VH-VL binders against Probable pyruvoyl-dependent arginine decarboxylase (pdaD). Designs and how they scored, part 3

Target 1, 139 residues: Probable pyruvoyl-dependent arginine decarboxylase (pdaD), of Prosthecochloris aestuarii (b4s6j7)
Amino acid sequence: SIFPPQCERISVEEGLKSLSPGEITFAVMARNSTNEHGRLIASSIGVALPADESVYGYLSEHHPYGQTEEQSGEYAEDLAATMLATTLGIEFDPNKDWDEREGIYKMSGKIINSFNITQSAEGQNGLWTTVIACAVLLP
Short names: E, the ipSAE of ESMFold2; O, the ipSAE of ESMFold2 at other seeds; V2, 0.75 times the mean of E and O plus 0.25 times the DockQ between their complexes.

## First folded at step 1 (VH-VL)

Design f10 (framework fv_felzartamab; at its last look DockQ between E and O 0.05; V2 from the best seeds 0.00; counts 0 for: pae O 17.1 > 2, placed apart)
Fold by ESMFold2-Fast, scan of step 1:
Structure f10 (fold): chain C 139 residues (1-139), chain A 125 residues (1-125), chain B 107 residues (1-107)
Amino acid sequence: as target 1 above (139 residues)
Amino acid sequence: QVQLVESGGGLVQPGGSLRLSCAASGFTFSSYWMNWVRQAPGKGLEWVSGISGSGGKTYYADSVKGRFTISRDNSKNTLYLQMNSLRAEDTAVYYCARESYYKILTGYYSPFDYWGQGTLVTVSS
Amino acid sequence: DIELTQPPSVSVAPGQTARISCSGDKLGDKYVYWYQQKPGQAPVLVIYQDSKRPSGIPERFSGSNSGNTATLTISGTQAEDEADYYCQAWDSSTGVVFGGGTKLTVL
């Protein structure tokens, strides 16, 4: 998995606030919580668009079972694909737009890479995993 | 096409050991949690153990903690269950089952979307 | 801690509707999964997330989940539907929980 240079400025502490309009085509930051068995039971996502950083979308979801840190990266890419399909009008094919060998997600010529940051946080489950997904649109 | 094939079951005396294997094909094995679920003769289903795609996380039912060890070899697409200190109450058909991760666009998720045929473990003198 | 309770058996005549219940405290706040198991065979997922059908499962299978009870409904029951049916849910304190199973007899 190669993190594009435009995505290097995304962090848990700074979030999407450190990004300037046009510096990145699309950025998403997902937060996940897990139970004591390492299962994901809640997740949320923040989305920023390059032209208008004031338009943030927030999505919070509860899972019927759970996920690990390994699966949370895949979940973040799924979330980023959902956001691109619904907000940017980009056609998405889940069977063709994911290269599992490289951890690179492509959507109609666009690339999504994810970066996982694990941290302990208070909450009913005691463990939150923050997943940062970054997409670079190809011409 | 997803396929899971278990092997390694058999007759063993109390206190003995067995190693079960599950050969997986038709999907990217390393991307999925894998589980063992057992069923005693004439009884219901009981979850035994689960392992993350990388093998970095393992979980066990209280009844088998300290006696069973789940592991996987992603280069061979194979899941294992090492069973030690076997007891009569461990007698069961052991199933290998795949766990999906949540797919946002399809809404699909199941803890056990595909199962193997099972392998019988009998603990008896 | 949650326990899932199913009736041990349900009988139905061919062509009639079978209903199999699965009860647990606040089960409607969770997703329920249903598995069909025929003698000598591995379980097969027939309903996921309360009411959704996997590809290849006949339309006569449907599910619901509300309050404390989830229900698997088989409309126009056929002889090949004779099997054991298990409900399953996830709970944060116990992990994976299965119901005791219901034997469906089609006579």
Scores: ipSAE 0.011, ipTM 0.559, lowest interface PAE 9.0, mean pLDDT 70
Fold by ESMFold2, look of step 2:
Structure f10 (fold): chain C 139 residues (1-139), chain A 125 residues (1-125), chain B 107 residues (1-107)
Amino acid sequence: as target 1 above (139 residues)
Amino acid sequence: QVQLVESGGGLVQPGGSLRLSCAASGFTFSSYWMNWVRQAPGKGLEWVSGISGSGGKTYYADSVKGRFTISRDNSKNTLYLQMNSLRAEDTAVYYCARESYYKILTGYYSPFDYWGQGTLVTVSS
Amino acid sequence: DIELTQPPSVSVAPGQTARISCSGDKLGDKYVYWYQQKPGQAPVLVIYQDSKRPSGIPERFSGSNSGNTATLTISGTQAEDEADYYCQAWDSSTGVVFGGGTKLTVL
């Protein structure tokens, strides 16, 4: 998914004060479920905010099995940042170590501020367990 | 298409040194993490060492740390393992293995999707 | 410091289902990979990320991972499946960890 230029991250509390009942807006949801005992699941939304306020930002959705909350969230951030980097024509430098992703995000001055929202859980006792992560875009 | 060919194995006395090489072809060598995995005769697999695509990050099993050095020469598409202070328990077939994953998605290691046929190192007096 | 434990051997009749376990503390929190090694050959990847098959691996190979145990399942086992099987995971402190291996015998 994309989101319009000049969007900023705000708290849930601030966002709720800005909404009216019956208002229509975009929401992005990542959802994951399991009924397997002991299965680790997560739902993540990654966000990449461009440095250039005239450019659209990107949201990613990721709902893995067997990843930790941190792994899932980092993957979702990287995916969103990769989508944005591809759109901006920022190329991975093969002479740099792939572990140095901060250099990729900042090298051109075109990508800053990534974050994620992640919810995780472990399946229990053959019951269906569901995790949801949501982002709501205010108009 | 992907090919990994190990060389440099042989017989060496305890305390001696050997340098293993792994010649890579059929893929962009510098884009992949590379690993050494060994297998003592009649035993299971044991990871030895890994190195990032650029060579900037290296990792070692505790059993070889301080004695072995992994390196690569991306201009020659070659992975190396310098083995010093060799011991009898280092006797094994040494495999070169490619680690496949997305370039930008750091923090995850992926499977060893291609392996060489191995080179035998025997440490015996 | 995760340690992966596999049974030393498993025997099945041709056409039957083989199950090879791999146990480790909270292994379900990690991706598990499975390798097949036939005598005198290098290992071959058969399952990655718990349950995914690489191209060219027969559909009879499947995998699962939950809790403390990952399982490689081979349905309709064939004589050519006779091999050693290793599970593998990544640990941030130790690096790559392999299980001890399981010899699958097809009688």
Scores: ipSAE 0.000, ipTM 0.504, lowest interface PAE 13.2, mean pLDDT 81
Fold by ESMFold2 at other seeds, look of step 2:
Structure f10 (fold): chain C 139 residues (1-139), chain A 125 residues (1-125), chain B 107 residues (1-107)
Amino acid sequence: as target 1 above (139 residues)
Amino acid sequence: QVQLVESGGGLVQPGGSLRLSCAASGFTFSSYWMNWVRQAPGKGLEWVSGISGSGGKTYYADSVKGRFTISRDNSKNTLYLQMNSLRAEDTAVYYCARESYYKILTGYYSPFDYWGQGTLVTVSS
Amino acid sequence: DIELTQPPSVSVAPGQTARISCSGDKLGDKYVYWYQQKPGQAPVLVIYQDSKRPSGIPERFSGSNSGNTATLTISGTQAEDEADYYCQAWDSSTGVVFGGGTKLTVL
């Protein structure tokens, strides 16, 4: 997924105050559920922001089983940043780990920020547990 | 290291004015919401006002609306609180507090992760 | 309009568990944050989002929030934990709300 140029990250509080009841807006959602006792679930959205204001940014979704909040978030962030890096023509070795590739992307000067939004939970036997992560695009 | 230093406190008569400043260092100031929280002598904490990273959104406690104005100058890494029409009940230590950007797990509100040491405002005749 | 109520004081022997409550109507539907304030010092965040610890906060600090009550728990309480503790939530009508504070005495 992509998002328009010149977007910036804002707080949830600031974003919620910018929305009106009944307003149509674009959102990206990751969702995951389980009813298994002890099952780790997560929902993550990764975000990569380009330095060039004329370039689209990237969003990714990830909703794994058996990953921690940190693992799930890192994977989503990696995916968004790598998609942006590929679009921007940044040279990198896909076999290097995220830490090394993140450094390459940052030092290129073409990706100014990457981050993730993750919600996680552990399932309880016989009860449905659902986690949702969402990014809402404001005009 | 993250540092917040308040200044501008002092003794003032009721009805008077003061401007507080908070000098920030050790972090990207413009990326963080900033807040003022006060504490009257021997009393608890009371939130006063907050401002978004860009300065485009401001919030005030009912007790100070219309009398206090929060602002920031991101080129000087400085937060301000203009206090007008001061009353005796405004006497307090005023803290500058940084609002964190912890992960947005459920889309809810951020805590104050770094505080200055405060500046005392005394309103007395 | 939510009001956060804390006991004015709690006493605990060293090494024992201290529990500080924070009560408000349907408080379990909100995130609760906890701050420690030692005499003459600025507050320090010790718990965020009900139960999470910032880096550098000892593992003996924990938190919970359900129903109408959030609780800060300090296991194995040390003399250095003697301080005032404040809970905090956000309310759509009043903004940021603090509890009245609890003085923890370690004796």
Scores: ipSAE 0.000, ipTM 0.497, lowest interface PAE 17.1, mean pLDDT 83
ESMFold2 (binder alone), look of step 2: mean pLDDT 90; pTM 0.925

Design f11 (framework fv_felzartamab)
Fold by ESMFold2-Fast, scan of step 1:
Structure f11 (fold): chain C 139 residues (1-139), chain A 119 residues (1-119), chain B 107 residues (1-107)
Amino acid sequence: as target 1 above (139 residues)
Amino acid sequence: QVQLVESGGGLVQPGGSLRLSCAASGFTFSSYAMNWVRQAPGKGLEWVSGISYSGRSTYYADSVKGRFTISRDNSKNTLYLQMNSLRAEDTAVYYCAKTYRGSFYFDYWGQGTLVTVSS
Amino acid sequence: DIELTQPPSVSVAPGQTARISCSGDNLGSKYVYWYQQKPGQAPVLVIYEDSKRPSGIPERFSGSNSGNTATLTISGTQAEDEADYYCQSYDSSGYVVFGGGTKLTVL
């Protein structure tokens, strides 16, 4: 398996536009995960929402704290993993899906439907900058 | 002022059980991961277990997996450690420790509670 | 996956510089934290994220971390600095790992 995955910042728009029905695997990493050079690895992956929901609406409901890109992902990681699982229709069990060897959540399943997503300026600088997740093809 | 106060330690026979508690005050308990760290008499520090802010994710050292269960009650600002199938090598002072902003270090520690496993 | 090795003891005269090492494979790629523990007391954080001091920790405490070795440095060591010192990091799974501890004696 790949650890720590090298995750670069991606835009929510770029990450979501090509999602289609099919198998997919994600890795959600703790914000305190570092690469071989001591750099904190952080990335944000967009979460597909039902067409009648906005990113801002979802963030407002589930984001009771003001997170920034400097703040740790322990709380945001749990929230991001739950959001991804819920949006994709994947069962998420934090104890079962936690990979103790690599210190990451491994999630897999099927993307059942493509979703239209609305983004707001508020959503762009909120949760997405504190989410630590990678969309990867896991071995 | 942050305070962590452990209780529940004592003398127990091998194979027995104990439940430790840690009462937290002076910070928003429900917003931070919590940990148990132990220290055998005259020995070094050993991380035992950790729990996420919500209680959904739990982590254990290999030496205690399957025997110890960490839990928390955010409404009571209290952390717990249920210890089953205790062994002589579990004899230690058990510290409650708070993480800092989702980091791996401990900014505050309790004073510890002694657990002695002996016949 | 990582084990942290510290010398069991270090001795210095008052006013001298004490250096306590913490060695681990590729340790410079991770953060290192340092704790001071006096007899009968809980540990106290003295250095976090390799080199940063918490509020209330004297300026004579400093840290570094490069390659395979992190170092806690105490300049102008005073009698009250006599204690056990523990380094701490984390493994690739994100679990906490402590060094074996170093007893600092101020003669």
Scores: ipSAE 0.000, ipTM 0.520, lowest interface PAE 13.8, mean pLDDT 68

Design f12 (framework fv_felzartamab)
Fold by ESMFold2-Fast, scan of step 1:
Structure f12 (fold): chain C 139 residues (1-139), chain A 127 residues (1-127), chain B 107 residues (1-107)
Amino acid sequence: as target 1 above (139 residues)
Amino acid sequence: QVQLVESGGGLVQPGGSLRLSCAASGFTFSKYAMNWVRQAPGKGLEWVSGISGSGGSTYYADSVKGRFTISRDNSKNTLYLQMNSLRAEDTAVYYCARDQGYYGSGSYRPLYYFDYWGQGTLVTVSS
Amino acid sequence: DIELTQPPSVSVAPGQTARISCSGDALPKQYVYWYQQKPGQAPVLVIYKDSERPSGIPERFSGSNSGNTATLTISGTQAEDEADYYCQSADSSGYVVFGGGTKLTVL
């Protein structure tokens, strides 16, 4: 059995601080997922993700149940990079943006949105301003 | 398809240094944590050191801490173990092993097991 | 406390069930993994996450982890199963610990 993560809503700035240089953080779904495999991965890793339901759509389409653990780990890394790129409004291609030398994704794509993460919460309509951050819990 | 090939083993005098290499192929090397595991002649397995996929986190057994340094060059798909101040008790076959814990997140890695191993390279520390 | 204890040897007749134990205080909270090693060869993963079997490993290999003791079970033991078997666990800090190993003899 897995232990559910403890989650709370925090600002985008706080969520981005959870990412370590050279390492990425697996993103976890803020709402209930029908993909049990994704839930198992989420319970094992501390995560942050934007309050943007397009991320949920991507997860549901691109991580079906039954993937191998290796593919699920690769997907977690892809998802964390996609989450960050989505928050920054940057075009992202996992196949082209992965840098094998540094072991990280380079967010060098074209800006596809004009969103600025430094904009105040008072000026936003609720998208891209908060993330759900979850912590790993051990018995 | 996955292959790990160690090299660099040999005879060295006590107090000497040696650098081991492990050439990886058949997978995305930078996405996997890598480990060194050794086995003294006629003895069991002993974990030596581990490194995260990015190289951002390194771990060492107490017996080698301060003397050995694990590193990796993801551009060359190669894992290294720099061994300094070698002692007779460091005599062993050194294996390169791929770690299944490849999520790259924080300090927590729930999967620390070795699904693929190299053939090993013998290090003999003798005067 | 991450020490793992295995019996040094186990002997079984061909076709009988071999059971190799691995005990340690960390086992209730950590997965156990099992490796087979034949003379002159690298270890081969035969069981991961307590009870799961990698592709290519015969169905006669199974594992369990009940409290402080994990068990590798080989049903209908064959001559080619003769080898050294090691259990391994890991802690949340990224450290790995191996058991002392068990020599399985099939006579």
Scores: ipSAE 0.000, ipTM 0.500, lowest interface PAE 16.6, mean pLDDT 67

Design f13 (framework fv_felzartamab)
Fold by ESMFold2-Fast, scan of step 1:
Structure f13 (fold): chain C 139 residues (1-139), chain A 122 residues (1-122), chain B 107 residues (1-107)
Amino acid sequence: as target 1 above (139 residues)
Amino acid sequence: QVQLVESGGGLVQPGGSLRLSCAASGFTFSSYAMNWVRQAPGKGLEWVSGISGSGGSTYYADSVKGRFTISRDNSKNTLYLQMNSLRAEDTAVYYCAKVGWRTYSPGYFDLWGQGTLVTVSS
Amino acid sequence: DIELTQPPSVSVAPGQTARISCSGDKLGDKYVYWYQQKPGQAPVLVIYQDNKRPSGIPERFSGSNSGNTATLTISGTQAEDEADYYCQAWDSSTEVVFGGGTKLTVL
């Protein structure tokens, strides 16, 4: 296996799983961003976490960003960036400039893309091309 | 036990071609990005090229882009560098190096081979 | 896009502390790596991610990185530490870049 033991590649069709309290399986998906004219301007990582409310409750409790649905989403992205930065051995503070989070996402995208996992032109709507699911302890 | 062994170096005329090989052992080869780094006689280190663990992504220094091709055969645990249109300034010891980060390339290098000398001279 | 500058040589007596600098624009915002190379041998990683040592590297080796300068520090320098030392920077937006190298002489 190419990925660390706690991470595995899954198809976008398989969906996410929760392992247990104190552990979370989250998925990172590589995608390309476009400007208002449809031109490719960046590659980034989207992060999907289980829609299970108990997961967001646990996340909010351990590192509260807020408890609204939108703030939970922002917190999930910050947590994913923090987890990826930790895995990559990079210092990351979610309270710093937005550019730091995007930098982590771009690096993660390159890692995913280095597995020959890029946005596919084969799919009719191929925005998400690869999912890596990692089971990690929450900070 | 864990090692990289380069081969294929030698004397070649300007404009000629040469293919370097690097045999890996003692680790899961397909899990790591691999790189070529060169060193001209009496000079410092210069990164040449990198390839992801799967071989799906390749990277090149501007000085070799369009002339060199990096590739790998994970079934044989072997890294390759195809060098075309060689110039005198390509004369160097060529090292293969394993990335310290598992799959990304370029990176940093925690394991190096002993190098193979390429001399481009008339 | 980053250029790394090292002094060409540093000389120390046995037991003294050697400090080798590596300078680059906003280098403290990037991770720095250090390699030791002895004549006729391949480079060996001695410091990764600014200040971490691989297993097998003596504790006398340490690193730091802030502002525009990273420093490799060798405390109680031994004769066997005589070598060329190269710094390297990498982030996902730049090529792998090496410094020009520093020859450490232990007299």
Scores: ipSAE 0.007, ipTM 0.517, lowest interface PAE 14.0, mean pLDDT 69

Design m01 (framework fv_benmelstobart)
Fold by ESMFold2-Fast, scan of step 1:
Structure m01 (fold): chain C 139 residues (1-139), chain A 120 residues (1-120), chain B 107 residues (1-107)
Amino acid sequence: as target 1 above (139 residues)
Amino acid sequence: QITLKESGPTLVKPTQTLTLTCTVSGGSISSYYWSWIRQPPGKALEWLGVIYYSGSTDYNAAFMSRLTITKDNSKNQVVLTMNNMDPVDTATYYCARHGYRSGWYYFDYWGQGTLVTVSS
Amino acid sequence: DIQMTQSPSSLSASVGDRVTITCKASQGISNYLAWYQQKPGKAPKLLIYAASTLQSGVPDRFSGSGYGTDFTFTISSLQPEDIATYFCQQYNSYPRTFGQGTKLEIK
């Protein structure tokens, strides 16, 4: 998914304070479920934004089995960054272009900010377990 | 190409502490997850634990009480420490890189292995 | 823990033969399965991940298939350098677990 330039991450508390009664709110949701005992599940939304805000940012969805919360979230970020790189027409390898010291991607001289929204859980005794990650688009 | 080399081989007496160092060349360890895996003679591989790029760790519950994995990004080394060694711990020990930046998926590069013998 | 069972435990075949090894998980693991080759005295080498995806640089005579609990690994035309023990590994759940291995020999 594509979203407009100059979008920024804000806290849930901060975002809720900006809503008006009766206002229509749009959301992007990633969902995953399992009834298998011991199965790790996760749902992630990845976000990639160019630091110069010159183009649209990208959202990604990832809903894996067998990944931890950290694994799932970082994969979603990599996917969003790859989408952004494609739009910018630049060659990109998330593994090589990640600067772990600064927590950012450096793609052909561009700085890319990324983050993720993730929930994870482990399946329990044949009971349904569901995880949901949600990004709310505020006015 | 990435190459991994474990220290050793090592002879350890029962109840002593094992320390193994994995030295990585051809690439930085800082952006990857690193695991230790062992293989007793003629038996299956056993996963021992992982250290994430963040420095956090997870261990196999069977070894958690006596196992520590650390790393030094500046030296490009991953270190395994295991206390209270027993003859049953005799095995070839491997360090291995996880195949994706964040993923604890599969092991794409392995060290050549070092034989650890636990005997009095 | 998820138990991985391989069959057969050993296999003898001739150069040019099609060789198939099976791996069974004690519970569903989707496609989160890897295959490794281990030559005598050497470390394991990744051949296949995601049940069917060949690792870069691995000869195309190797292939994998399966989903859920039943997986197969195939060498379409056995070569002398393929003498090794082959291991499956699940990465669906923690701890990561391996099959017992299948020893492949040329007759």
Scores: ipSAE 0.006, ipTM 0.521, lowest interface PAE 10.4, mean pLDDT 78

Design m02 (framework fv_benmelstobart)
Fold by ESMFold2-Fast, scan of step 1:
Structure m02 (fold): chain C 139 residues (1-139), chain A 122 residues (1-122), chain B 107 residues (1-107)
Amino acid sequence: as target 1 above (139 residues)
Amino acid sequence: QITLKESGPTLVKPTQTLTLTCTVSGGSISRYYWSWIRQPPGKALEWLGVIYTSGSTDYNAAFMSRLTITKDNSKNQVVLTMNNMDPVDTATYYCARDLKFYGSGSYPFDYWGQGTLVTVSS
Amino acid sequence: DIQMTQSPSSLSASVGDRVTITCKASQSISSWLAWYQQKPGKAPKLLIYKASSLESGVPDRFSGSGYGTDFTFTISSLQPEDIATYFCQQYNSYSWTFGQGTKLEIK
């Protein structure tokens, strides 16, 4: 499901223009809730600001039912791209030609990469499970 | 299959500007990112910079002041320009397809040109 | 910049041997590491990406492992056509950096 973004004060155009190589514009922690059978039933997203390194370090690696670690990484990046596009009011259609979607993936890739560089957590958690966008609240 | 070929001068004098062209065949450059990488004789590979499909660029800080990467989608060419060449810049120069920001961000360089040796001497 | 250090710088082995090369990053790069094969006079060829994923068309005797700062590349049964220099590359942060290379020679 689509969740209303909490970054409503961000200018769509200014948000895109502010990104440079290696910059983080905004960060969120993402968690998925599953039922007893491992089926995804909800996602929760909380803001993790670049200056607050402690917030997302505790996020467990997420593997939706039936996904490999590689597929889970792809899911996290796609989720980040979707949330970023939604938050900034940009059209995101996974069925569009690559060059029409490239800007969103370039931006989400840079943000995710920056988090991996600066905030990589040793041990059991990987930063690829962190959505990098604005906060969204779930019921 | 996608193939890349570098072309340009093989001999450059100190202080001159180097211009190399990468011609891509078998696929459009407009859908991917393209990097330039060099390798001095017998040494490690050294990344120079990348151009994205949008035309924006990122450069290695060590070369940023004298590097420009451009592209022409209609000609299917990626161009590297490096100013103020020095003998230390003698190397084989490669262009390569860069997939770091493609989808999952999992891929580095999957296709490379054959490389062109550029010697800088008087 | 992240520094990449490979061990060993050179290696001699016999056909059929298990060959192991290591790569160490000066800081954590998660899984953002690739391994390339370069034969004399040729461009590098991607073998492994994201530390352990085998590139399409690459023989399954090649494998990679590791996370964070320590990475390993293995050829389970060395073949004559594997003689080459092997490079690791981190693509976690700019500038992209490569190891110094490991020259593999067959006895």
Scores: ipSAE 0.000, ipTM 0.499, lowest interface PAE 15.3, mean pLDDT 68

